VH-VL binders against Large ribosomal subunit protein uL10m (mRpL10). Designs and how they scored, part 107

Target 1, 224 residues: Large ribosomal subunit protein uL10m (mRpL10), of Drosophila melanogaster (Fruit fly) (q9vpl3)
Amino acid sequence: RGKINIQRPKAPHYERARVVAVTQPKYPELPKAKSCFKTRAERTQQQQENPYNEIIAREVRNWLDHSRLVAFFHLSSITADDIFRVRVQLHKQNLHLKSYGSKIIEQAVKNTRYEAIVPLFHSNHCIVFSPDPEKTAALLRIVRRVPQMVLLGGIVEETMLSRNQLVAYAQMPGLHAVQAQLVQTLSQAPGHLIQQLQAHQNSFVQVLDVHAKNQMNEETPKST

## First folded at step 7 (VH-VL)

Design d71 (from k9 with light chain S96D; framework fv_anetumab)
Fold by ESMFold2-Fast, scan of step 7:
Structure d71 (fold): chain C 224 residues (1-224), chain A 119 residues (1-119), chain B 111 residues (1-111)
Amino acid sequence: as target 1 above (224 residues)
Amino acid sequence: QVELVQSGAEVKKPGESLKISCKGSGYSFTEYWIGWVRQAPGKGLEWMGIIDPSDSYTRYSPSFQGQVTISADKSISTAYLQWSSLKASDTAMYYCARQWDYSFPLDYWGQGTLVTVSS
Amino acid sequence: DIALTQPASVSGSPGQSITISCTGTSSDVGGYNYVSWYQQHPGKAPKLMIYDVSKRPSGVSNRFSGSKSGNTASLTISGLQAEDEADYYCSSYDSDSTWVVFGGGTKLTVL
């Protein structure tokens, strides 16, 4: 007999069946997948909650907090040599190209005003940081020549800007100096100028949005 | 007012050379790039390439690499599209349009230049 | 060839609303919020009608609106008028080619 009866196993001899039914308690069988090992899904969830991710998220948050210019890019397939050349060119302008996973970005910006950027990082991406917002024009000039890097938007002086607004900002010479002076004034006066600065930042973004829309529709005539 | 004005229609024979133009006005010509778009008779739009007029940096679609040359003269705010040797398959309407870079929309278009190459 | 898929034709009557779809992949329409729509009347150059999925340039009627869901962008024209009869092209940046690509175009007929 080489065949195991899987569909209809032999019942215990009737006397043994009676003893087992009366004497031994019945227990529901635990799901086999849960009894000994974590499932692949459970292991993946544990790995996503790795403490190392929080350490890197804090690093990203530190870069965001200490950079006056942050630009977000989608990154298409690019060779190691090409990205190295871009990184070197950016570094000469005090622009620092970094890459982080979407989960890390989400953890870094969670419960902040920047949480809205998370959907932009659904695929391969990179971020450029700089302490110098006047380098926005230099940044855009460099990345225009890198077709694998697509500008998604950015943050300038803690203000979130669309890609059109960043382009408009880069076209406004001297505007950074005014922004820096306002920030410096605020830092020397506790409390009473905070609302003024925040209102000004919102108005500034609105002005840049209008300017960006005007650039799309019609360029302003040259001033004589 | 932003305006792109293209040169007039051309009728050529296979093997002849041709250079068509696109002149920009109403904006800072070197601040924006110029893209070229081809439309064969009865067909849709196909992107050919782009030029930065500030230093004449160019990029081409693979379908048009080696087929055409894009150039610009920033002193007269004019971009050019040229062929060293025309083929009957080059018969098409050619448009120039303003574009910030590879990923931005073509926001202002020239009126088009019809190029007809007899076989 | 044709990078983005559009219906070849669509038709409507004056006062009706019509919608034109534009379907791509995650490397173009699905990957970015940078879809544009162009209107081309016979014998004329294309005109930008919509950019960044849903934004209108100055001078474009508010009857034209754009939207996107996943890999499909849509152009909707409400209160259809005879002057809307034209070819409509969608466009998006494509990360595979690293430049803008166009749809095959849709002929709108107003009857």
Scores: ipSAE 0.546, ipTM 0.794, lowest interface PAE 2.0, mean pLDDT 80

Design d72 (from k9 with light chain S96G; framework fv_anetumab)
Fold by ESMFold2-Fast, scan of step 7:
Order: structure tokens, then sequence, then C-alpha cells
Structure d72 (fold): chain C 224 residues (1-224), chain A 119 residues (1-119), chain B 111 residues (1-111)
């Protein structure tokens, strides 16, 4: 009890606690006020219940469908300021750096032609998108200075390329040099040049075909 | 076609300065970086650092930061490795090699420059 | 710095096959498919024999093959010849250092 003149106060603690427990009214729990901080469990549950993941997955699919250049990178530990600097440099070249969770990427590409990229996202990663495949050289020049970003591979004109093939694509000469290579290879291996170009640069093959047709039209006489 | 040619063997005394060279040919020199690799007598390979010849951007292994300077002159397709003051422990074979960036293999190697520091 | 782990030596007879292992961690060999192998004869510069785990540069014999399982990469040399006697080094990108690291090297003796 706590009276100052009592040396050994024995309170009926156990009995009192039991009586209080059975006689106290229970009130329904009201929803707690929203907080900017969430526990790990609350975040996981909210993530599963929130359809926001489907919205982000659609965003990823939209980027994949509308980009003629997609490059995949492993991302080591990097500061927010450093990655922001890289994002700004890339944006000046119409290159868009995005980071998405592996589960979101799996959801976005499941049952699509892009499903083969899923294993690339085993660990921390980021993706660069662009509607312009001629920016591949600019992309590689910028990311070579970022040792925390390791090129894994990419997709150019809907063709999956390894990192070595993407580097080779970036080093491709201009249209006229590609046409010269086409002429040389056609003299050595009929049909093989088209297959080789299609494996690494489908857009160049299409452009060359259009250019060849334009050249033929210019040379074709107005009357036979 | 691709070839890297290094300067000849050097015999130096402790405290002397030295600059060795690595000249590339048969490719666009500024499109690839040059890595430097050290091999002490009877020991394995140690990556020292790398240079982008297009603007002389460099990066070093911590073991070699402040011990050597890597530079390049793109007008003559040549990369350099230099010491301000040599030590006996600098005795080693030094290789230059072509490398796309930090994560790529060293695909074409120079013949090596033997540096001997004694007496 | 700690290099990738290779056996100090390996030996075989002409015509046999041998395998050299290269063991790292999930931050290097286990994390990436970017393992390379170099061959070095005494007094000569290293030569790239294998890159990206299993790919061969032009001019490298198909007797040389590479593979990887978990944190261990392997170089296999089939139909051993006397000229295969050399030191072999593995290397891999390492996310900790953010550059390539080398193994300690393996001396192959053909007897």
Amino acid sequence: as target 1 above (224 residues)
Amino acid sequence: QVELVQSGAEVKKPGESLKISCKGSGYSFTEYWIGWVRQAPGKGLEWMGIIDPSDSYTRYSPSFQGQVTISADKSISTAYLQWSSLKASDTAMYYCARQWDYSFPLDYWGQGTLVTVSS
Amino acid sequence: DIALTQPASVSGSPGQSITISCTGTSSDVGGYNYVSWYQQHPGKAPKLMIYDVSKRPSGVSNRFSGSKSGNTASLTISGLQAEDEADYYCSSYDSGSTWVVFGGGTKLTVL
C-alpha cells in the first residue's frame, strides 16, 4: 500500500487486477490517426492491398512499349545526390532513368515478350528508357563515369542485346558506312548481311530498305 | 589490327622519377579506356587504375592512389604511368591493356614494361 | 585487398581434361556473369581466353570452356597440350570496389 510506517506492505495485487480486468468496459477501437511513419508490417500490408502497384506496373509496360532504347543496369550503393546528378545528365539527352522493384517489373512483363528480362533484376537495378536509339552512344558515355552502374544489357528496336552487343551497336558507323558494309557483305555471303543487321540493328535494316527504295525511285526512268 | 606497344625496360635508383608509355593503334583510341596492371616478380596481377583518353578522367585502386599518376595524350594515342619518386618496392612488370570501363575485361594487352629499382 | 580464390597449382597429362576453380562471393563471381580468364606464359603478357563466364574471343581454341555455379567459376581445358602449360588468372567485377579484381593465379603443369 505504501504507508510510510509499514515495513512489509502486502497488497492483494493479483485479486485486484483480476476484478478490474473482468469489470472494465471494453470500447471498440477507433482507427488510429494517420502518420507519415509506418511499421514494416503496415507497409507490407498496405502495399499488397493498395492497387498502386498495378498502376506502376502499367507505367513500366508503357515505357517498354514506347521506348526504342531500353538499357538495364545493376546499381551498387550510391548517394541520392549522385544518382540525381546522373539522372539530370541523362535527361538532357532524352534518356530517362527509372528504378522499379523486382516484383513490379515481374508483374509488368509477365506473359509479354519482355519476360526474359526478369532474371536481370535479381538484385538492385535501374533502367534507362529513350524513344531515340541513336542516343545509345551518349548513354554509354555518361554511365561509364558512374562506377556504381554496371551495364547488364538492353533492348534496341525490340531486339534484346547483351552488354557487348549494346556496346558494338553504340560504335556503329553512320548510315552511309552501314550501306558500304552491306554492299561488301552481299558480295561475300548473299542473305547473311540482312540476318546479321537484324540481329543487332533492326531499325538500320528498315531505314536501309526505305533508303534503297528511294534511291531506286530516283534512278527509275519516268517511262520504260 | 588492335595493338598496344609499351616503352622499353627501365633500371632506376630509389628516389628517381620515371614515366612509361603505352601507345594504341588499330582502333579509335578515345573510344576505349586504358587500364594499368602491376605484376611484382613471381606474384599475381594487380589492377592499378584506368584512364579515359578522351578527357583524361582517371580512377585508381586505393593501393595505388597517390603512389602513381596515370595520364594520356589523345593526339598521339598514348597513355602514361608515372612515379615522382621510385622505391625498391616498385620493382615489377607493368602492363597496359584496353578496357571498355571498370566492369569489362582487359581484352588487348601491351607487351609489358619491366621496371627495376635497385641500389 | 583479398583476391578471388584459385588453387595454387593443377596438373594433367597430354590429352586429358583439367578444371581450374575461381571462388568469390555474391558481390563478385556470384553476383554477375562477368567472369574472365587470362592465360600467361612465362615472360609474356596475359591473353584473354574467356569473358562473360563462357564466351571465347576470336582465335581461342574451343578446348577452353568456362562455366559458373553460385560463387564459383570454372575454366575447363580439354585435350591438354604442352603449350597449355602456363599461369591462369580469373577475374570478375566486384560491386564493393566497383572495378575488376583478379584471382591469385593457378600454375598449370602438363606432365
Scores: ipSAE 0.611, ipTM 0.817, lowest interface PAE 1.8, mean pLDDT 79

Design d73 (from k9 with light chain S96Y; framework fv_anetumab)
Fold by ESMFold2-Fast, scan of step 7:
Formats: structure tokens, C-alpha cells, sequence
Structure d73 (fold): chain C 224 residues (1-224), chain A 119 residues (1-119), chain B 111 residues (1-111)
């Protein structure tokens, strides 16, 4: 069979997801009940919505499977015109802003390593997808000037990152840049050199901590 | 180490102009924004505004819009807060602090600049 | 105007634990997990002690912990020491203003 294009998700699925997302209520005002059991009405509603939710959930999973960068945001009140301008600016960087209902997100990530993100979507939200993790810095530079969009966290190369970890990731230099900085520190005065080497060491430790914490969500190694 | 160093204390008369500074070091100055926070004598903290040093994009709290100007010179890693005409009510401690964006904490603070406006 | 409500003062003795509350609304403390706590010694700049409700910056003692329930965030200081005597300010992102707002501050006295 033909090779699947990992950099460009299947258009028809995403069009269907967009239509469903637009028609769903943006602000479901459901109070939290103390009961651990779902009401009969809640179960009936979930079953009634099942067929369309399955289709759109598969489309969300397709975005997740074909995107190496996924970022999650809370979305405060924003005009359609303003969000459209943000979407256009993001699109120029191959960043795709999408909105989906919380139930669709839950269904899409259920039984995956990303199930932990479900609680993030109990309020108004949106997601940005991209096949290119190098676009993380561009993404954050664009969205930090949109005060109505508040970064919650993301997924980079299948690894879940908190908002602080995603910011740290965006600030990580590539291998070439790290080597260039290291060469610069080696040419500095001894006192200043120590300070700069400690700064680089802290950056490397932070990167390792981010990766280690993300890996901790998986099974611990067996001892023999 | 990340450090923000502010200019020294100022004693001015009402109607005079003033510009105070905040110099960043130990990090890439243009990667973070600089927020300004006011603390009147015996009072709490008030967010005044913020600047992106990479292109001098600014945003002000409504209470300070038109009362102060925030600027930055990225070539010397310095942000500024200035008044064209000081009032006695401007007497306060002024802090600069590093902030990623509007929703993030102010993670590193300058030592503060005390501005006293009196005759 | 003070955006977030804190008690004006709290006190404790060395070795004890104290808790400082910070109460807002659903647009700030209740709506987001972006509550920070700052420590300010007399004549000094504030220092970030807690961010994102419960996380500590490097170099902050694990005696400091944060939590949140509904519209109220709490800073708990265990094993009180004399150097903990300071003013403590809470802060939260506010969706209405679309920036961080501060509480009125709490003076901690270590008796």
C-alpha cells in the first residue's frame, strides 16, 4: 500500500471535526455532583452522542498521530475576528488551531499515555497542532501576545510536557547552538567561565528532569 | 545567575521628569518580558505594565495607562520606567521583574527603586 | 483595589505550621491553576516561593507548600523558623483583566 503522509493529516476527517466542534455548546454549565455514579440522563446523553463522537475522536487521534507538536490552551472570551487573526498567523508557521468538545478529547485520548490531559479540558479550550516540533518557539511567541489564550501544556514527540516544561523546551538550543555556546564559555575568563558553565549545566539538568518526569508515567523497570 | 539590577533611589519635586532603569543579566534578555510593579508606602503590590524587549511591545494596566511610559534597550539589556511630570502620589517603591507572559509568575525581581516626590 | 483576599496577619511559633489563605473568584483562583506566592522581607524585594498552585522554584525549602480548593488557595509553612517572618502575597492569573493580580498581603509573625 502507499506510504502515509505523516506531515499532512487527512483533510476530510479534520473538516468533519471542525463542523462538530462549532455546533457543540462552548460553555457547558454542568455542576459537579457529589455522587460517584452517573445519572440515567447523563448515560443516555453519552450513548445518544456516541456515533458522531467516535468519528470526531478518530479525527482528533489522527491529528495526534500526525503531529509532533501539540499545545493545549484555556481560551477566555475572545471575538471571532480576533481568534481568526490568530489562526491565520499560526497557519503561516504550519500551526493549526482547532477546537473540540471535552467529551471528544476524552474519547480520543482514552487508553493512551495522554489520558492525563483530560482534566485540562473542563473549561473553554483550544489545541494547536503541528508536524514540526521546531515550531514550538514560534508558537509560544505568537500566543503569548494573545492574553485570552493561556498555555496549559503540550505534547512534543509523544512526551507530555507541563506549560513550564514546554517553555523550557522552546528555549533549548539545538545541538549546534549548544556547541557554539560551549565554545564561547571556554574562551572566557576563569571566574566568568565557571558561572557560564554552571548556567549550561543547569539547562542540561532541567532538560533531563523534564524527560525523566515524562518517562515516569510509564512502567518502572523490573529488578532482578 | 539571573539578576535584575535597578537604578538608585530618587528624590524629586512635583512636575519633574524621571526615568528609572532595570538591567537584566544571566539570561537571554529578549526571551522574557519585564513587568513593572508599584508598592506605595505601607501598601501592597500593583502590576503597572509589561514590555517585550525584543520589539518594545508594551501593555499597561488601565490605572497607569498615560501616567508612565515603559521602554527597553535590548542592546544593553535594560528596561525603563519613566514619568513626564511626577506627582506626590507617585511616591512608592518600584520593582521590575521577569515574566514570561501575562499568565506566568514574576520569577526574578530587581531590588527596587524608591521614588520620593516632595518639596 | 485589592483583587484577592488575604488575612492581614497570621502568627505562629518556631516548629509549628501555619496556613495563609487567598480567596478570589471563578475568574482567577477558582478558574485557573496559576496561583503564585511571594515572600517579602522588610525593605527587600519579593521572592517567588510557589507557582502554579503547588510548585516550588529551585532553592525554595520544601517546608513551603501550596494547595487550592475551589476559589481559595492556601500557602502552608511547616517547621516555622525565625527567618520566615515576612509579608506574603498571593497572585493569580485573572481571565477578566487577562494578567496576574495580587492579594493584599499577609504579615507573618514568628513568635
Amino acid sequence: as target 1 above (224 residues)
Amino acid sequence: QVELVQSGAEVKKPGESLKISCKGSGYSFTEYWIGWVRQAPGKGLEWMGIIDPSDSYTRYSPSFQGQVTISADKSISTAYLQWSSLKASDTAMYYCARQWDYSFPLDYWGQGTLVTVSS
Amino acid sequence: DIALTQPASVSGSPGQSITISCTGTSSDVGGYNYVSWYQQHPGKAPKLMIYDVSKRPSGVSNRFSGSKSGNTASLTISGLQAEDEADYYCSSYDSYSTWVVFGGGTKLTVL
Scores: ipSAE 0.592, ipTM 0.804, lowest interface PAE 1.7, mean pLDDT 78

Design d74 (from k9 with light chain S97D; framework fv_anetumab)
Fold by ESMFold2-Fast, scan of step 7:
Structure d74 (fold): chain C 224 residues (1-224), chain A 119 residues (1-119), chain B 111 residues (1-111)
Amino acid sequence: as target 1 above (224 residues)
Amino acid sequence: QVELVQSGAEVKKPGESLKISCKGSGYSFTEYWIGWVRQAPGKGLEWMGIIDPSDSYTRYSPSFQGQVTISADKSISTAYLQWSSLKASDTAMYYCARQWDYSFPLDYWGQGTLVTVSS
Amino acid sequence: DIALTQPASVSGSPGQSITISCTGTSSDVGGYNYVSWYQQHPGKAPKLMIYDVSKRPSGVSNRFSGSKSGNTASLTISGLQAEDEADYYCSSYDSSDTWVVFGGGTKLTVL
């Protein structure tokens, strides 16, 4: 009984629901005679809105940091029932479909190597996360049958891939060494994802600068 | 190299049944969908639908739903387009082509099968 | 029903550049970067010339280029040659119930 449920922890979905519940503000009754109290309440409401966005952005960064497979999709008009069915089918394969506002995505990836993905999220969008890059083929087979979801690109083993490169990756025979070599080989091809996004020069340079700094931090230990 | 080979031209009477074929070679047949495209004489291209040969999943354009049946036999790398009862308006060139999904191009095309339906 | 809008014909002289437009809506050409262009010679199957708005398959001349602005995609052919005389079709992903839509086609005449 329930071996599939045990093997597929609900922690990320549960954490999201919990965060939403926790960040829902509950305001006390405010007597109109206390004008100073109203000013303080307004400041409190503004501060509560900022923590909500930061908490969700942190969740997105956590997903990016702990997922070896991240896929980005444009999402056309789709019913709640249809998207729920897709989410269930993906969950059975340890694939986690998430939807976040563009502002939250921007906050999450700002000053990271993934900042170049921000233009993908100016329209309706969704993201699929998985700790298992071998699930790329299963992901694409499932999503191919959802015409409202259109693949934009992805990240495999921290390497940004165009949709065509991600499809090529999915078609390769599964060996971890072969997959790592393929990701390196595909990432040495022209940066089609950035070209498709038509990101401006400054955005690309900023992403490279952050990546270079991260590489230096990994290669050399910080000294005092 | 990737190649799609279609069956030969057909001349039929209204009311007759017909099944035309498209055989893929040079690639893993079950990894790609086969799409069907119709071109009436002197007219443009119309997308009819697709099949995933790995499990025979099909999707049709609304204009062709119920008018034709798409099927495949993965053991012989062949997709089929079938009519139970032909009409004169079915006279057209029919192409099969390889496609990853709805948003990807039809990258390799068969040579086409001309179907002529006349009394 | 209705196809993407292309001019019925376009003409040019050898060595000239010409452009063919393909106009849709925000649910197809305007909404996505998934526009393809196909070349069809009389009596032959279509051949993919451009995909993803501006990418060329292996073996397609760099004289063919694609672009998009808003709801209109364009195919540009530079250095026109007699062999370019053909029908050209655009195609796009469509987020409505059609999923794949073709343009009406443009006959290119090389004068």
Scores: ipSAE 0.147, ipTM 0.612, lowest interface PAE 3.9, mean pLDDT 79

Design d75 (from k9 with light chain S97N; framework fv_anetumab)
Fold by ESMFold2-Fast, scan of step 7:
Structure d75 (fold): chain C 224 residues (1-224), chain A 119 residues (1-119), chain B 111 residues (1-111)
Amino acid sequence: as target 1 above (224 residues)
Amino acid sequence: QVELVQSGAEVKKPGESLKISCKGSGYSFTEYWIGWVRQAPGKGLEWMGIIDPSDSYTRYSPSFQGQVTISADKSISTAYLQWSSLKASDTAMYYCARQWDYSFPLDYWGQGTLVTVSS
Amino acid sequence: DIALTQPASVSGSPGQSITISCTGTSSDVGGYNYVSWYQQHPGKAPKLMIYDVSKRPSGVSNRFSGSKSGNTASLTISGLQAEDEADYYCSSYDSSNTWVVFGGGTKLTVL
């Protein structure tokens, strides 16, 4: 029923990011605003209310569900001018840089298949979303120039990829290369490449497994 | 196979200029960055900086910012490390190595270029 | 300055296992799983032995293994052989400086 326009939910969010970026450069000190969501301003008690958090959490779930490419980054302090340039370059490639607080991410992915990623967002972070997994190479080329953004990993076509696997995916020639079989047929040394990707996937899974084990130890899920 | 071949050993006097090279082969040269690592005689490894050969974007360690210039010529798959005025303290082995970006490991290394600066 | 702390030397006999430690801070070794280990024989270029804490490149013996606990990474060499005698360097990405930092190096002697 009709063409699914997954870019429709993105446009408003992208425009808000650009407006914020445009206003931030006028404050040239160490910018009070960072590229990722600022969690300061305890002075104003209005900042954390459940209805607002739930609205933004629903937005995050919508991005995750409608994006075929999701990349996770650690983000350090960055100037408003620099992040604005990055956002503009990313948007030209249909890549949407979003920053959300860890509590919002936790609320967004709770009781979903993405719950395992929560421990990765305990520090300052940002996420890039796109409906087009072919843009992974463009994404990494742009972000490579932003030393304040360190690639942690991503999700491509529902498949969780480590940092190294995402880089390998970006270097593959061909369209929509997401499966091991596609990697195998498109690469000059398919067996060797598959082994490397599996090793990297195991490392990423091990990181998630360690975090999941820590999470389970904390939550003590009742066995039934 | 991936290979990085560096220029030969150099013996220079303080104040002289020098440019050493690192030629990549066996991979797409512009897809990876080239990092430079210094090793003074009998000492450890020290990261100097990195270059993206596709557009010559560079980033330096503060210890080497303003002390050296890193450049590249993608048409001949070659990266360069250059001094405008050498000091005796520049005496060291210099390695180039392939690196995807500043956060990734140096996965393939050149054989090294020994630079000796003596008065 | 040397960013990561390694012992200056370690020694072992053929067939034994040895471990080399690499200690940093929460901005490097402790903050990320991006620790690498390099082997350097006298007069030769370094060779990548371990990356991402515990992964081996193709062609590296499974006698070499890596691990990390908090701010300390470790390289373990099992079944020690004469050809393992070399200098070993750890390395990590450092988010405070946004570049790669190295340890001071450890000389492994096989007696």
Scores: ipSAE 0.475, ipTM 0.742, lowest interface PAE 2.3, mean pLDDT 78

Design d76 (from k9 with light chain S97G; framework fv_anetumab)
Fold by ESMFold2-Fast, scan of step 7:
Structure d76 (fold): chain C 224 residues (1-224), chain A 119 residues (1-119), chain B 111 residues (1-111)
Amino acid sequence: as target 1 above (224 residues)
Amino acid sequence: QVELVQSGAEVKKPGESLKISCKGSGYSFTEYWIGWVRQAPGKGLEWMGIIDPSDSYTRYSPSFQGQVTISADKSISTAYLQWSSLKASDTAMYYCARQWDYSFPLDYWGQGTLVTVSS
Amino acid sequence: DIALTQPASVSGSPGQSITISCTGTSSDVGGYNYVSWYQQHPGKAPKLMIYDVSKRPSGVSNRFSGSKSGNTASLTISGLQAEDEADYYCSSYDSSGTWVVFGGGTKLTVL
């Protein structure tokens, strides 16, 4: 505590009034614009009209086209610090961890050979890209210790592999790995990949059902 | 082919220390993790934890954190489960099993080690 | 600890089919396709019968099949044989921090 300086104006009051004046919504042309953002319908429509999504979708297509290794993961709740440490470890091995919204993924792969991956991204997800398929073993060693990242499958040399096939690929000597995986893929019915994709679609239906039930619960108290 | 062989049955008194073993053969020991599973008499299976033998990285179930120690010696392809001070409630069958990571199945199991703790 | 719910017992006659359920939450059975089933005969170690919901290891009879709907996984045994009499445990990856959870087990009796 100390003596009040009577020569000093009430700087906090004037500064505060200035900030309030600058940030308050402009009524005539923008009523409640800053206190009430877009309505649900307007937000949905803006999502459809977002031009930035096409730019990011093109980026995703570029990553898919230039990567000889692509791995898909389900991502549970993880802190920013923990995911940053994982990104750093992966980057040292020329492995690039990317996260994109499901709509962007769908837009990126629509009408391409990779359209089959869309069901994998109905839940929280991330993707790891690399130009070097020999890094598959290094990738799996790193993500093995991140329980929030669960391997779903991947693409190696443009061949779609289940998680079990990707693990097998990582354990094989480099010179024979691609040939062995091709033989394994050719000897197996497409059912493994299709079954995995259908299982993810079923998981999405479950999430939708839970959401519907939660919506019903919220409506009941309001009607009462 | 792949085989996990565990140490023999143990009969101990409360307060005693104990270390049981699980030796792997027929595969590259450091390529897979070893999980430990407890089964109390007449009860179900409980996952205790897991170890990466390549660098002895461990992770425990919350129920067993601080209650036991998991270790491994990769030079002899052996994993261990250890208690510093046994309790009567530790009486159970203990299994080791091979697991690639948390999300993969326990694909090959040891025969089990029965630990009996009684006064 | 036991996190997944199974019936304590089921029974069937030789040649019949039975189904054992395994119910969890969205953080385990419902969240992932990483459900396994283990068979345990009296005095023996468990044996992996099904993994990744519906896949069989080499050497496991095709009479054993697995499925999942929502938070419930199911093991179906067709053409029941006396040797199928055992305890069956489901297991799932769990994102809630226990990492691996087992069901309480189901005793199958072949009458």
Scores: ipSAE 0.458, ipTM 0.744, lowest interface PAE 2.4, mean pLDDT 79

Design d77 (from k9 with light chain T98D; framework fv_anetumab)
Fold by ESMFold2-Fast, scan of step 7:
Structure d77 (fold): chain C 224 residues (1-224), chain A 119 residues (1-119), chain B 111 residues (1-111)
Amino acid sequence: as target 1 above (224 residues)
Amino acid sequence: QVELVQSGAEVKKPGESLKISCKGSGYSFTEYWIGWVRQAPGKGLEWMGIIDPSDSYTRYSPSFQGQVTISADKSISTAYLQWSSLKASDTAMYYCARQWDYSFPLDYWGQGTLVTVSS
Amino acid sequence: DIALTQPASVSGSPGQSITISCTGTSSDVGGYNYVSWYQQHPGKAPKLMIYDVSKRPSGVSNRFSGSKSGNTASLTISGLQAEDEADYYCSSYDSSSDWVVFGGGTKLTVL
C-alpha cells in the first residue's frame, strides 16, 4: 500500500519494455469447451460469476493445461525492478512467471485434480509455467539466485511433485544420456524409456501422497 | 558415492592468512552448491555462507560477510574458505557440505578442518 | 546466535523412545515444511537424519522419525541404542534471513 501510493516505480527502459511485451502471451489460448455438455447447475452458476475473474481463471486453466512444467513459489517482498530482471532471465528459457490472486487460482482449479494446491496460494506467491519440462533445471538455477522466491513444489507432466522431487527431476539425465542408456540395451524401445520416466514420476507421486497424508494427519496419527 | 574431502588441520598465528579446501567427488560438482559451517570448540553449528561453483556466485551470513572469502575452482571440483588475517576467535572446526541452494538441507558433509589460531 | 530453541540435553534407556523438540517462529519452523535434523558423534561431522520435517535419507534407520506442530518440530528416536548417543541439531529455512538456520543442539545420553 505505501509502496504503491507513495513510491512511484521507475519506468522500464525501452529495451526492458520490449522484453516485457515479448514475455506476455500474444495469443492467449482459452480452453475449448470439453464435450460441449455441462450440467444445468454449472451453467447457472457461471452466469452469475464475475466475468472478469472468470476470464482470468480461464487463462490460468489454459496455462495449466498447456504447460508440462508448472512450479509454485512463495514470494517474499521484491521490487518491481528485481522481479523484472527475473522475468527476463526466465523468458530466455521459455519460462513464464505469472502472479494471480488466490481467489482466481481457486476458481481456476475448482473441480480439478489440482484443487489441492489452493493452500499454497494463501500467502504471497507466484507461478512459473513452461511447455518444456526439460527446462526444470534452468528454472531452478535461475531461482536459486532470487532469495525472495522459495520453491514450494510443482507439476511436471501432470504429476504433482514436492520441492525435493522437482530437484530430483531436474537432475534426471537429458535426452542425450537417456539415449545412451537405450543404446547400451540395444533392443530397448524409446517408449520403454518414457514408461520408465513416468513410473519414476508415479513413485514420486506415491511418496508425495504418503507425505501429504502423514503431514495433514500429524495431530491425529493413524495406524496402517 | 558422494564424498567431500577437506584439507588437513591448520595451526596459525594471529594476523596470518589461510586458505582451506573442500574437494567434491561422486557427483556433478557444478550441479550443487557448497555451504560452509563453523563450529567453535564445545559450541553448536553456525552457517557461514555458500557458493555456486558454476560461476562462483556467493552468499554470506551477515556475521561472516567481510570476515572470510568463499571461492571455488570447478575444473578441480574444489571449494575454498579463506581468511586474509586470522584472529584467535577464528579457532574452530570448519565443515563444508553440499546444498542445492541456501534454503535446502546440507545433505553430505566433509570430515571437517580444525583451525587453531594461537600465539 | 542460535535461531532455534532445543533442550540442552535429553536422556533415555536402551529400548525406550525419546523426543527432542525444536522451537522457532512463523518465519522458520512454523512457516515452512523445511525442517532438518542432524546427528553428530564426538569428533565427527554431522550426518543428515531427517529433511522436510519427516523424510529420511537412504541409509537412515526407520527408528528416527520427525514431525511438526505449529512452531515446534520434533525428532523421535524409538528403540534407543547405545550408538544413538550423540548431539542432535535441528535446522530450518528462515524466510527472514533467506537461508538455513540451526538450533543450539541437544546432547542425547543413553543410560
Scores: ipSAE 0.026, ipTM 0.534, lowest interface PAE 6.6, mean pLDDT 77

